# Miniprotein binders against q9bqp7, part 152

Target 1, 240 residues: q9bqp7
Amino acid sequence: VPQNWFPIFNPERSDKPNASDPSVPLKIPLQRNVIPSVTRVLQQTMTKQQVFLLERWKQRMILELGEDGFKEYTSNVFLQGKRFHEALESILSPQETLKERDENLLKSGYIESVQHILKDVSGVRALESAVQHETLNYIGLLDCVAEYQGKLCVIDWKTSEKPKPFIQSTFDNPLQVVAYMGAMNHDTNYSFQVQCGLIVVAYKDGSPAHPHFMDAELCSQYWTKWLLRLEEYTEKKKNQ
Below, E stands for the ipSAE of ESMFold2; O stands for the ipSAE of OpenDDE; V2 stands for 0.75 times the mean of E and O plus 0.25 times the DockQ between their complexes.

## First folded at step 12 (miniprotein)

Design wd12 (at its last look DockQ between E and O 0.80; V2 from the best seeds 0.76)
Fold by ESMFold2, look of step 12:
Structure wd12 (fold): chain B 240 residues (1-240), chain A 103 residues (1-103)
Amino acid sequence: as target 1 above (240 residues)
Amino acid sequence: SERIKRLEELAKEILRLVEELRKITDDPYVLYLLDMAELLAEFALDAAKRGDLEEAEQLLKWAIEYLEFAVEEVKKEGVSPEIIERLERVLEELKRTLEELRK
């Protein structure tokens, strides 16, 4: 149980879109500051066991690919994720720019993989948008806020190769979603709130993506775990 | 012991280099590499304080490897050659120090 509990939902906010809501998705810029990001909190609170597992995976990959091959492989994994998110932002934006889209981003296995999910996505409220929790003092950059099958969700897009590499924070995906949700629900830049989450795992070969829906009860359970990780981070950095 | 103090000092120098590199990049991949180096150096500092020399040395070796990856990626970002040369010099000194501690 966290020492300083704080609610994930804001009772003073409606979760129902209204006619006065903007027709253009919000894109709040991420600003440099001293406040830690969600991803930094999660990365800095990994257990020693998790780190040793990552190192064993890294050493196996270096054995198979060579050191230069491993460096290129991991760099490309991050690049593919970045391009995937850029493509999705472009697809979900109602505003067409006069600048040319990169059609190579739109023609990828990952984009093919999510097509059946995108058919169920509507009412896009935010894309690649910063969130800040002023009370708990953390920031983040959420991927998307939209309705999925009629439920307003914080949506997180993930790329996957099978088996999944340990290069990024795995096993923490639900914590990322609820941390963004809690921040958004208490951020003055947003006039609405979200009670649900969605994690979408897309595949390089175009196989149908797997959606993982999180209702309000499940989000509340993971919120407690997020608060514990945030406390651990804060205590760790205070004692340095 | 002297070896323990040297390992602690090496871990702290790694942490200082991580902070310096963090000021010159916003690339998510580089930041991930720096976060891993930081975490490993912190684990190594704790191991050195306990007198666990083999664990501390292994953790420092891994931290330095992440720093090597990070510097190589920063070179691709077009950072000035003067800054890159300084970073590479510091990195080589870290590697030399760790090899000396291994005998």
Scores: ipSAE 0.684, ipTM 0.865, lowest interface PAE 1.1, mean pLDDT 85
Fold by OpenDDE base, look of step 12:
Structure wd12 (fold): chain B 240 residues (1-240), chain A 103 residues (1-103)
Amino acid sequence: as target 1 above (240 residues)
Amino acid sequence: SERIKRLEELAKEILRLVEELRKITDDPYVLYLLDMAELLAEFALDAAKRGDLEEAEQLLKWAIEYLEFAVEEVKKEGVSPEIIERLERVLEELKRTLEELRK
């Protein structure tokens, strides 16, 4: 059990979407701060076993591709991810911001992969927006807050070359989503609350993306795990 | 032992370089590389303290590899040549130190 329990949901916020759908999605900039990001917390609290598995994979890839080949591969993976997020932001943004659509960004297998998911996405409330949990002292940049199949969700978009049909195969992504949810639900910059999460795994070959929906119960379960990771991080940094 | 002390010192030097690199970039990919280097260096420090010298050396090797990647990426971002040269010198010193400790 976490020592510093904090609820994921804010009882002071109504679940009712205030009828004022902001015509424009929120985009709060991430400020450089001493406060750790969700990504940093998760990264810095990986287990030794996880690290060794990653390094073994890296060493295998270096053996196969060479060092330069592996560098190029890794750089390309990150670039593809970035471009995918930029394309999604463009797609989900109001039409006025669409005039600057780089058509080349839309011509990706990843975009093709998520088309069936995008059909079920509506009511976009935030895109690439910073969240801060003041009490728990962490920040993050969430990809999207929107309705998925009529449920308001924090949506996290992921790229993969390998099928991830199960939420368990998404590693710490569920923790990231609930961390953003918890922060947003308690961030004063947001007037609404989210109760659901959605991880979308897009594929390079354009095959249908896998949506991993997280209901309020599942979010609560992962929230407990997130709190434990945050405590571990906090303890680790106090001892340095 | 002297070897433990040197491994600990190398881990600390890696951590210092990580902190220097974090000051000059906000690129998410570079930050990922730096987080990995930091984590590996911390694990190396713990391994050294436990007397697991081979593990410490391996972890430090991996940390340095991430730093090599990070410096190369920062170089592509157009950071000043003077800073890059300094970082490359530090990195080369770390590599040399590790090789000396492996003998």
Scores: ipSAE 0.815, ipTM 0.918, lowest interface PAE 0.6, mean pLDDT 92
ESMFold2 (binder alone), look of step 12: mean pLDDT 86; pTM 0.866

Design wd13 (at its last look DockQ between E and O 0.78; V2 from the best seeds 0.77)
Fold by OpenDDE base, look of step 12:
Structure wd13 (fold): chain B 240 residues (1-240), chain A 102 residues (1-102)
Amino acid sequence: as target 1 above (240 residues)
Amino acid sequence: SERIKRLEELAKEILRLVEELRKITDDPYVLYLLDMAELLAEFALDAAKRGDLEEAEQLLKWAIEYLEFAVEEVKKTGDPEIIERLERVLEEAKRTLEELRK
């Protein structure tokens, strides 16, 4: 049980969307501060076993591609991810705010992969927006807050070259999503709360993306795990 | 032992390099590399304190590899003077590790 328990949901916020569909999605900039990001917390609390598995993979890839080839591969993975997020932000943003859509950004297998998911996405409330949990002292940049099949979700977009048909195959992504949910639900910059999460795994070859929907119960389960990771991080940094 | 002390010092030096690099970049990819280097250096420091010298050396090797990647990425956009200093420190870390492996 976490020592510093805090609820994921804010009882003071109504689940009722205020009828004013914000005409423009929120985009709060991430501020540089001493507060750890969700990503940093998750990375810094990886187990020794997880690290060794990653390093073994890296060493195998270096043997196959060479050092420069591996550098290029890894750089390209990050670049493709970035471009994918930029393309999605462009697609989900209101038309009036979209200057010149770089049509080249829209011509990707990843964008093709998520088309069937995008059909079920509506009511976009936030895009690439910072969240801060003031009490638990962490920050993050969430990809999207929107309705998926009529349920308001934090949506996290992921790229993969390999099928991830199960949520368990998404590693710490569920923790990231609930961390953003918990922060948003208690961030004063947001007037609403979310009760659901969605991880979308897009594929490079354009094959249909896998949506991993997280209901309130599943979110609560992962929230407990997130709190434990945050406590581990906090303890680790106090001892340094 | 003197070897334990040197491994601990090397781990601390890597951690200092990570901190310096974090000040000059916000690139998510570089930040990922730095987080990995930090984590590996911390594990190396713990291994050294336990007397697991071989594990400490291996972890430091991996940490240095991530720092190499990070320095190469920031070199594309960073201040040449700062980068040159960081490269020197990184090369010294590599030499130190190689000396400790012998």
Scores: ipSAE 0.820, ipTM 0.917, lowest interface PAE 0.6, mean pLDDT 91
Fold by ESMFold2, look of step 12:
Structure wd13 (fold): chain B 240 residues (1-240), chain A 102 residues (1-102)
Amino acid sequence: as target 1 above (240 residues)
Amino acid sequence: SERIKRLEELAKEILRLVEELRKITDDPYVLYLLDMAELLAEFALDAAKRGDLEEAEQLLKWAIEYLEFAVEEVKKTGDPEIIERLERVLEEAKRTLEELRK
């Protein structure tokens, strides 16, 4: 149980989008500042056991690929993730805002993997948009806010390489989503709130992506765990 | 123990290097590498304070590996004078750790 509990939902805010909002999704700029991001909080509060497991995987990969091969592999994983998010922003934007749109950006296994999910996505309200929780003092950059099968969700897109493990821990994906949700629900740049989450795991080989839907009750459960991680981070950095 | 103090000082030097590198990049891949080095160095500092010297040494070895990857990436676009200095500091850290592990 967190010492400083705070609600994930805002009672003063509607769960219905404002009809006066423009049809262009929100894209609030991320400002460089000193308050921690969601991903940094989660990374910096990994357990020693999680770090050791990740390091054993890393050392096995270095044995298989060599050190230079592992560096190239890891760098490419980040590049492919960046390309995936750029492609999704382009696909979901009504304006096709990427002037330098590469046909290869749209032709990837990860994009093929999510096609069946995208058919259920509508009403895009935000893309690659900054959120800030002023009271709890954390920021994030959420991937997407849209309706999935009629329910307004914070949607987070993840890449995965079957059968190999991902280079980062994936145990925290639900915490990341609810942290964005809580921040958005208490951010003055947004006039509405979101009570559901969706994690979409896309696969490099184009296999159908796996959606993980989170209703309000499940989000509340993970919100408590997020608050504990944020509390742990704050205590750790205060003592430094 | 003198060895505990040397390991603590090495961990703190690694943390200073991480902070310096963080100020000159916004590349998400480099920031990930720096975050991992930071966490490992913090675990190493804690292990050294507990007297777990072999654990501290292993954690510092891993932290230095992440820093080597980070410096290599920053070298592609970074200021040559800053990079040369960072490479010297990192090489000295590697040499110190090799001496402590033997």
Scores: ipSAE 0.704, ipTM 0.875, lowest interface PAE 1.0, mean pLDDT 85
ESMFold2 (binder alone), look of step 12: mean pLDDT 84; pTM 0.845

Design wd14 (at its last look DockQ between E and O 0.79; V2 from the best seeds 0.75)
Fold by ESMFold2, look of step 12:
Structure wd14 (fold): chain B 240 residues (1-240), chain A 103 residues (1-103)
Amino acid sequence: as target 1 above (240 residues)
Amino acid sequence: SERIKRLEELAKEILRLVEELRKITDDPYVLYLLDMAELLAEFALEEAKRGDLEEAEQLLKWAIEYLEFAVEEVKKLGVSPEIIERLERVLEEAKRTLEELRK
């Protein structure tokens, strides 16, 4: 039970786009500041047991690949995630031309993996856009806001390899989505709000991605868990 | 209590190094490595305060390993040699301190 409960939805805001919606998706710039990001809050509130599991995985990988091999592998995982998000932003942007895109980004297995999902995505409202919750004091950079099968969603794109290099990202994905949703719904840079979430897990080999839809009720349940993690983070950093 | 005090000082030195490295780069992989080192050092402080010195030492060993990875990545980013040499010296002193505490 959070000590300082705050609603995820804003009753003063419509959940449908205004008639004057822009022809280009919103891209609010992320500005460096002292308040924490969603991903930092979630990473810094991992349990000791979760960290021990991660360390065990790391040691096993080092035995298999060597230290240099492990460093290279891990660095590449971050690079591939970055490339995937860049490609999706380019594909979903109505203003970008193919002349300005890296053609190799379109050939990745991850992009093939999401093709069937992209056919159900329309009405893109935001891409790689910053959100801020001034009352709760956190920021984030959401991947996409668009309609999925007719429902306006915060959409989060995830790359998946086997085995996963970071076990917490599997358990925290819904918390990340609702944190972005709550911030966007109370951010003055946005005139609309979102009640649903979508997590899309893409695969390196091009296998069909798995969509995980979150309706408003499920989002509210995870929102409570997010508030608890944010409280843990705030209390932890106050007592440094 | 002397051993607890030395472990707490080592953890605080690791945290200071993490903050110094954050000022050098925004590279997502380096920032991930620094976040892990920070978390491990904070866990080590908690274990030292509880008197679990062996656990605190193990957590600091892991934190230092993440910092070693981070410094090597920062070298690839073209940071000045003078900064790298200072970072490596501080990190080597941290490793020596931990090795002496384990004996």
Scores: ipSAE 0.681, ipTM 0.856, lowest interface PAE 1.1, mean pLDDT 84
Fold by OpenDDE base, look of step 12:
Structure wd14 (fold): chain B 240 residues (1-240), chain A 103 residues (1-103)
Amino acid sequence: as target 1 above (240 residues)
Amino acid sequence: SERIKRLEELAKEILRLVEELRKITDDPYVLYLLDMAELLAEFALEEAKRGDLEEAEQLLKWAIEYLEFAVEEVKKLGVSPEIIERLERVLEEAKRTLEELRK
């Protein structure tokens, strides 16, 4: 049980979308601060076993591709991810805020992969927007807040070359989503609350993306795990 | 032992290099590499204190690999040659130190 319990949901916020849904998605910039990001917390609290598994994989890849080949591969993975997020931001942004759509960004297998999910996405409220949990002292940059199949969700877009048909295959992504939810629900920059999460795994080959919907109950379960990771991080940094 | 002390010092040097690199970039990919290097160096410190020197050395090797990659990426981002040269020197010294300790 977390020592510093804090609720994921804010009882002071109404679940009802305020009728004044801003026509424009929020985009709050991430400020450099001493406050750890969600990503940093999750990375810094990986277990030794997880690290060893990753390193063994890396070493195998280096043997197969060479060091330079592995560097190129890894760089390309990150670049593809970045371009995918940029393309999605462009797609989900209102026409008036559309930077000149680089048509080349839209011509990806990942974009093709998520088309069926995008059909169910509406009511975009935030895109690439910073969230801060003042009490728990962490920050993050969420990808999207929108309605998925009529439910307001924090949506996290992921790229993968391998099928991830199960939420368990998404590693710490559920923790990231609930961390963003909890922060947003208590961030004064946001007037609304989210109760659901959605992880979308897009595939390079254009095969249909896997949506992993997280209801309020599942979010609450992962929230407890997130709090434990945050406590571990906090303790680790106090001892340094 | 002297070997433990040297491994700890090397781990601390890696951590210092991580902190220097964090000051010069906010690139998410570089930050990922730095987080991995930091985590590995911290584990190396723990293992060194426990007396598992082989594991500590392996962890430091992996940490250095992440730093090599981070420095290369930072170089691509257009950081000044003077800074890059300094970082590369520190990194090469760390590599040499590790190789000396592994003998």
Scores: ipSAE 0.801, ipTM 0.912, lowest interface PAE 0.6, mean pLDDT 91
ESMFold2 (binder alone), look of step 12: mean pLDDT 85; pTM 0.858

Design wd15 (at its last look DockQ between E and O 0.83; V2 from the best seeds 0.78)
Fold by ESMFold2, look of step 12:
Structure wd15 (fold): chain B 240 residues (1-240), chain A 103 residues (1-103)
Amino acid sequence: as target 1 above (240 residues)
Amino acid sequence: SERIKRLEELAKEILRLVEELREITDDPYVLYLLDMAELLADFALDAAKRGDLEEAEQLLKWAIEYLEFAVEEVKKLGVSPEIIERLERVLEEAKRTLEELRK
């Protein structure tokens, strides 16, 4: 149980955007900041067991690929994730046309993987947009806020390489979503709130992506776990 | 113990270098490498305070490796040669210190 509990939802906000909201998805710029990001909090509160597992994987990869091969491999994983997010932002932007997009960005197994999910996505309200929780003092950059099968969600896009293990643990994916949700729901840049989450895991080979829907009750359960991780991070940095 | 104090000082030097590098780039891959180095150095501090000196040394070796990767990536980003030379010198001193402690 966290010592400083705070609600994930804001009772003073509607869960539906009104007609006065911009017709173009929100994109609040992320600014360099001393307060921690969601990703940094989660990374800095990994368990020793998780870190040792990652180091075992790293050593196996270096043995197989060589040190330079491993560096190239891991650098490319991050680049592919960046390209995937750029492509999705372009695809989901209502003002973009196919002629104005880089067709090479659209030729990706990851993009093929999510096509069936995109059919169920509508009403895009935010893309690659900064969120800040001023009370709890953390920031994030959410991927997308849109309706999925009729429910307004914070949507987080993840890449997966099936032949190789993930660099990052998947345990934290729900925590990341609810942290963005809680921040957005208490950020003055947003006039509405979101009560559901969606994690979409896309595959490099184009296999159908796996959606993981999170209703409000499940989000509340993971919110408690997020608060514990944020508390752990804060205590860790207090003593440095 | 003198050895415990030396390991703690090395971990703190690594943490200081991480902070310095974080100020010169927002590149997601470099930031990931720096976050890993920071976490490993934090674990090493805890291990040294418990007297687990072999664990602390291993953790610091891994932290330094992540910093080496980070400096190499920063070179690709077009950072000033003077800054790169200073970073390399600090990193080489950290590696030398760790090798001395392992003897």
Scores: ipSAE 0.703, ipTM 0.868, lowest interface PAE 1.0, mean pLDDT 85
Fold by OpenDDE base, look of step 12:
Structure wd15 (fold): chain B 240 residues (1-240), chain A 103 residues (1-103)
Amino acid sequence: as target 1 above (240 residues)
Amino acid sequence: SERIKRLEELAKEILRLVEELREITDDPYVLYLLDMAELLADFALDAAKRGDLEEAEQLLKWAIEYLEFAVEEVKKLGVSPEIIERLERVLEEAKRTLEELRK
């Protein structure tokens, strides 16, 4: 049980979407500060076993591709991810921003992969927007807040070259999603709350993306795990 | 032992390099590399304190590899040549120190 328990949901916020669909999604800039990001917390609290597995994979890839080849491969993975997020932001943004669409960004297997998911996405409330949990002292940049199949979700877009049909195959992504939910639900910059999460795994070859929907119950379960990781991070940094 | 102390010092030097690199960039990919380097250096420091010298050396090797990647990426981002040269020098010194400790 976390020592510093805090609720994921804010009882003071209404679950009712305010009837005014904001004409423009929120985009709060991330401020650089001493507060750890969700990503940093998760990375710094990886287990020794996880690290060794990753390093063994890296070493195998270096043997196959060479050091420079591996560097290029890894750089390209990050670049493809960035371009995919930029393309999605462009697609999900209001029509006025659509005129500046780089058509080249839209011509990707990843964009093709998520088309069937995008059909079920509506009511975009935030895109690439910063969240801060003032009490728990962490920040993050969430990809999207929108309705998925009529449910308001924090949506996290991921790229993969390998199928990830199960949420368990997404590693710490569920923790990231609930961390963003908890922060947003208690961030004064937001007037609404979210009760659901969605992880979308897009594929490079254009094969249909896998949506991993997280209901309120599943979010609560992962929230407890997130709090434990945050406590571990906090303890680690106190001992340094 | 002297070897433990030197491994701990090397781990701390890597951590200093990580902090320096974090001050000059907000690039998500570089930050990822730096987080990995930091995590590995922290594990190396713990291993050294336990007397697991071989594990500490291996972890430091991997940490240095991530720092090499980070410096190369920062170079692509247009950081001043003077800063890059300094970082590369410190990194090479760290590599040499590790090789000396592995003998």
Scores: ipSAE 0.821, ipTM 0.919, lowest interface PAE 0.6, mean pLDDT 92
ESMFold2 (binder alone), look of step 12: mean pLDDT 85; pTM 0.861

Design wd2 (at its last look DockQ between E and O 0.82; V2 from the best seeds 0.75)
Fold by OpenDDE base, look of step 12:
Structure wd2 (fold): chain B 240 residues (1-240), chain A 103 residues (1-103)
Amino acid sequence: as target 1 above (240 residues)
Amino acid sequence: SERIKRLEELAKEILRLVEELRKITDDPYVLYLLDMAELLAEFALDAAKRGDLEEAEELLKWAIEYLEFAVEEVKKLGVSPEIIERLERVLEEAKRTLEELRK
């Protein structure tokens, strides 16, 4: 049990979507500060076993691709991810911002992959927006807050390239989503509450993306795990 | 032992490099690389304190690899050549130190 328990949901916020669909999604900029990001907390609290598994994989890839080849490969993975997020932001943004669509960003297998998911996405409330949990002292940049099949979700978009084990090894994606949910639900910059999460895994070959829906119960379970990781991080940094 | 002390010092030097690199960029990919380097250096420091010297050396090797990646990426981002040269020198010294300790 976390020592510093805090609820994921804010009882002071109504679950009722305020009927005024904001005409424009929120985009709060991430401020550089001493507060750790969700991603930093998760990375810094990986187990030694997880790290060794990742490094063994890296070493195998270096043997296969060479050092420069592996560097290029890894760089390309991050670049593809970035471009995918930029494309999604463009797609999900109101039409006025669409005039500057780089058509080249839209011509990707990843975008093709998520088309069926995008059909079920509506009521976009936030895109690439910063969240801060003032009490628990962490920040993050969430990808999207929107309705998925009529349920308001924090949506996290992931790219996968077969056989990239990285997404399968990112057991922390659910933790990231609930961390953003908990922060948003208690961030004064947001007037609404999110009770669900959605992880969408997009594929480079354009095959249908896989949606991982997280209901309120599952979110609560992962929230407890997130709190434990945050406590571990906090303790680790106090001892340094 | 002197070897333990030197491994600890090397781990601390890597951590200093991570901190310096974090000051010059907010690029998510670079930050990822830096977080990995930091984590590995911290594990190396703990291993050295426990007397697990081989593990410490391996962890430091991996940390240095991430720093190499980070420096290369920062170079692509248009950071001043003077800063890059300084970082590359420190990194090369770290590599040499590790190789000396592994003998």
Scores: ipSAE 0.777, ipTM 0.904, lowest interface PAE 0.6, mean pLDDT 91
Fold by ESMFold2, look of step 12:
Structure wd2 (fold): chain B 240 residues (1-240), chain A 103 residues (1-103)
Amino acid sequence: as target 1 above (240 residues)
Amino acid sequence: SERIKRLEELAKEILRLVEELRKITDDPYVLYLLDMAELLAEFALDAAKRGDLEEAEELLKWAIEYLEFAVEEVKKLGVSPEIIERLERVLEEAKRTLEELRK
């Protein structure tokens, strides 16, 4: 039970959009700020059990790959995720031309993996865009806001290597989505509201990605859990 | 005990190093490694305060491993060799302190 509950949706900003140009996605620049990001809040509020499980996984991987192999593996996972998000932004942006795209960026198993999902994505409203919850004082960089099968969603793109578990706040992905949603819904840079979420898990081998749709009720449940994590973070940092 | 105080001081030294490295770069992978080292060092402080010396030592060992990864990544970013050499010296001293305490 959070001490300071706050709604995820802002009905006072539910103006029916006229959409001056709905084909031009928002890309609000992320500005360096004192307030914490969603990802830092989630990382700093991991439980001891989660950290111990992650460490056990790390030690198993080091035994399999060697220490240098593990370091290269983890660095490459970050690079692949970065390239995946860059490719998706390029693919979904009407403002980029084929001449400006890195052709190697578009050739990956992860991009192949999401092709069937992208066919159901339309009406892109925002791409790689900063959000700030002006009341709760946290920031984020959301991946995408678009319609998925006719429903406007905050969409989070996630990479996964199917045969091996990779623990990186995996259990917190729904919290990340709703935190972005709440911030966007209370950010004056955005004139619309979103109440649905979508987590898309893409696979390195090109296997069909798994969409995980979150309706408004599910988002509300995770929003409460996010508020608890934000409260925990705030208390933790006051004691430092 | 004296070991508790030494473990607490080591954890605080690790936290200071994390903050120094955080000022050097905003690279997301390095920041992730630093966040993990920070969390582990904070857990180690709590364990030391409870007198759980074995847990504190293990957590500090893990925190130092993340710092080693972070320094190696920072070297790839082209940071001043003088800064890297100092960071490596501080990190090596932390490792030696932990090894002495674990014996």
Scores: ipSAE 0.668, ipTM 0.859, lowest interface PAE 1.1, mean pLDDT 84
ESMFold2 (binder alone), look of step 12: mean pLDDT 85; pTM 0.854

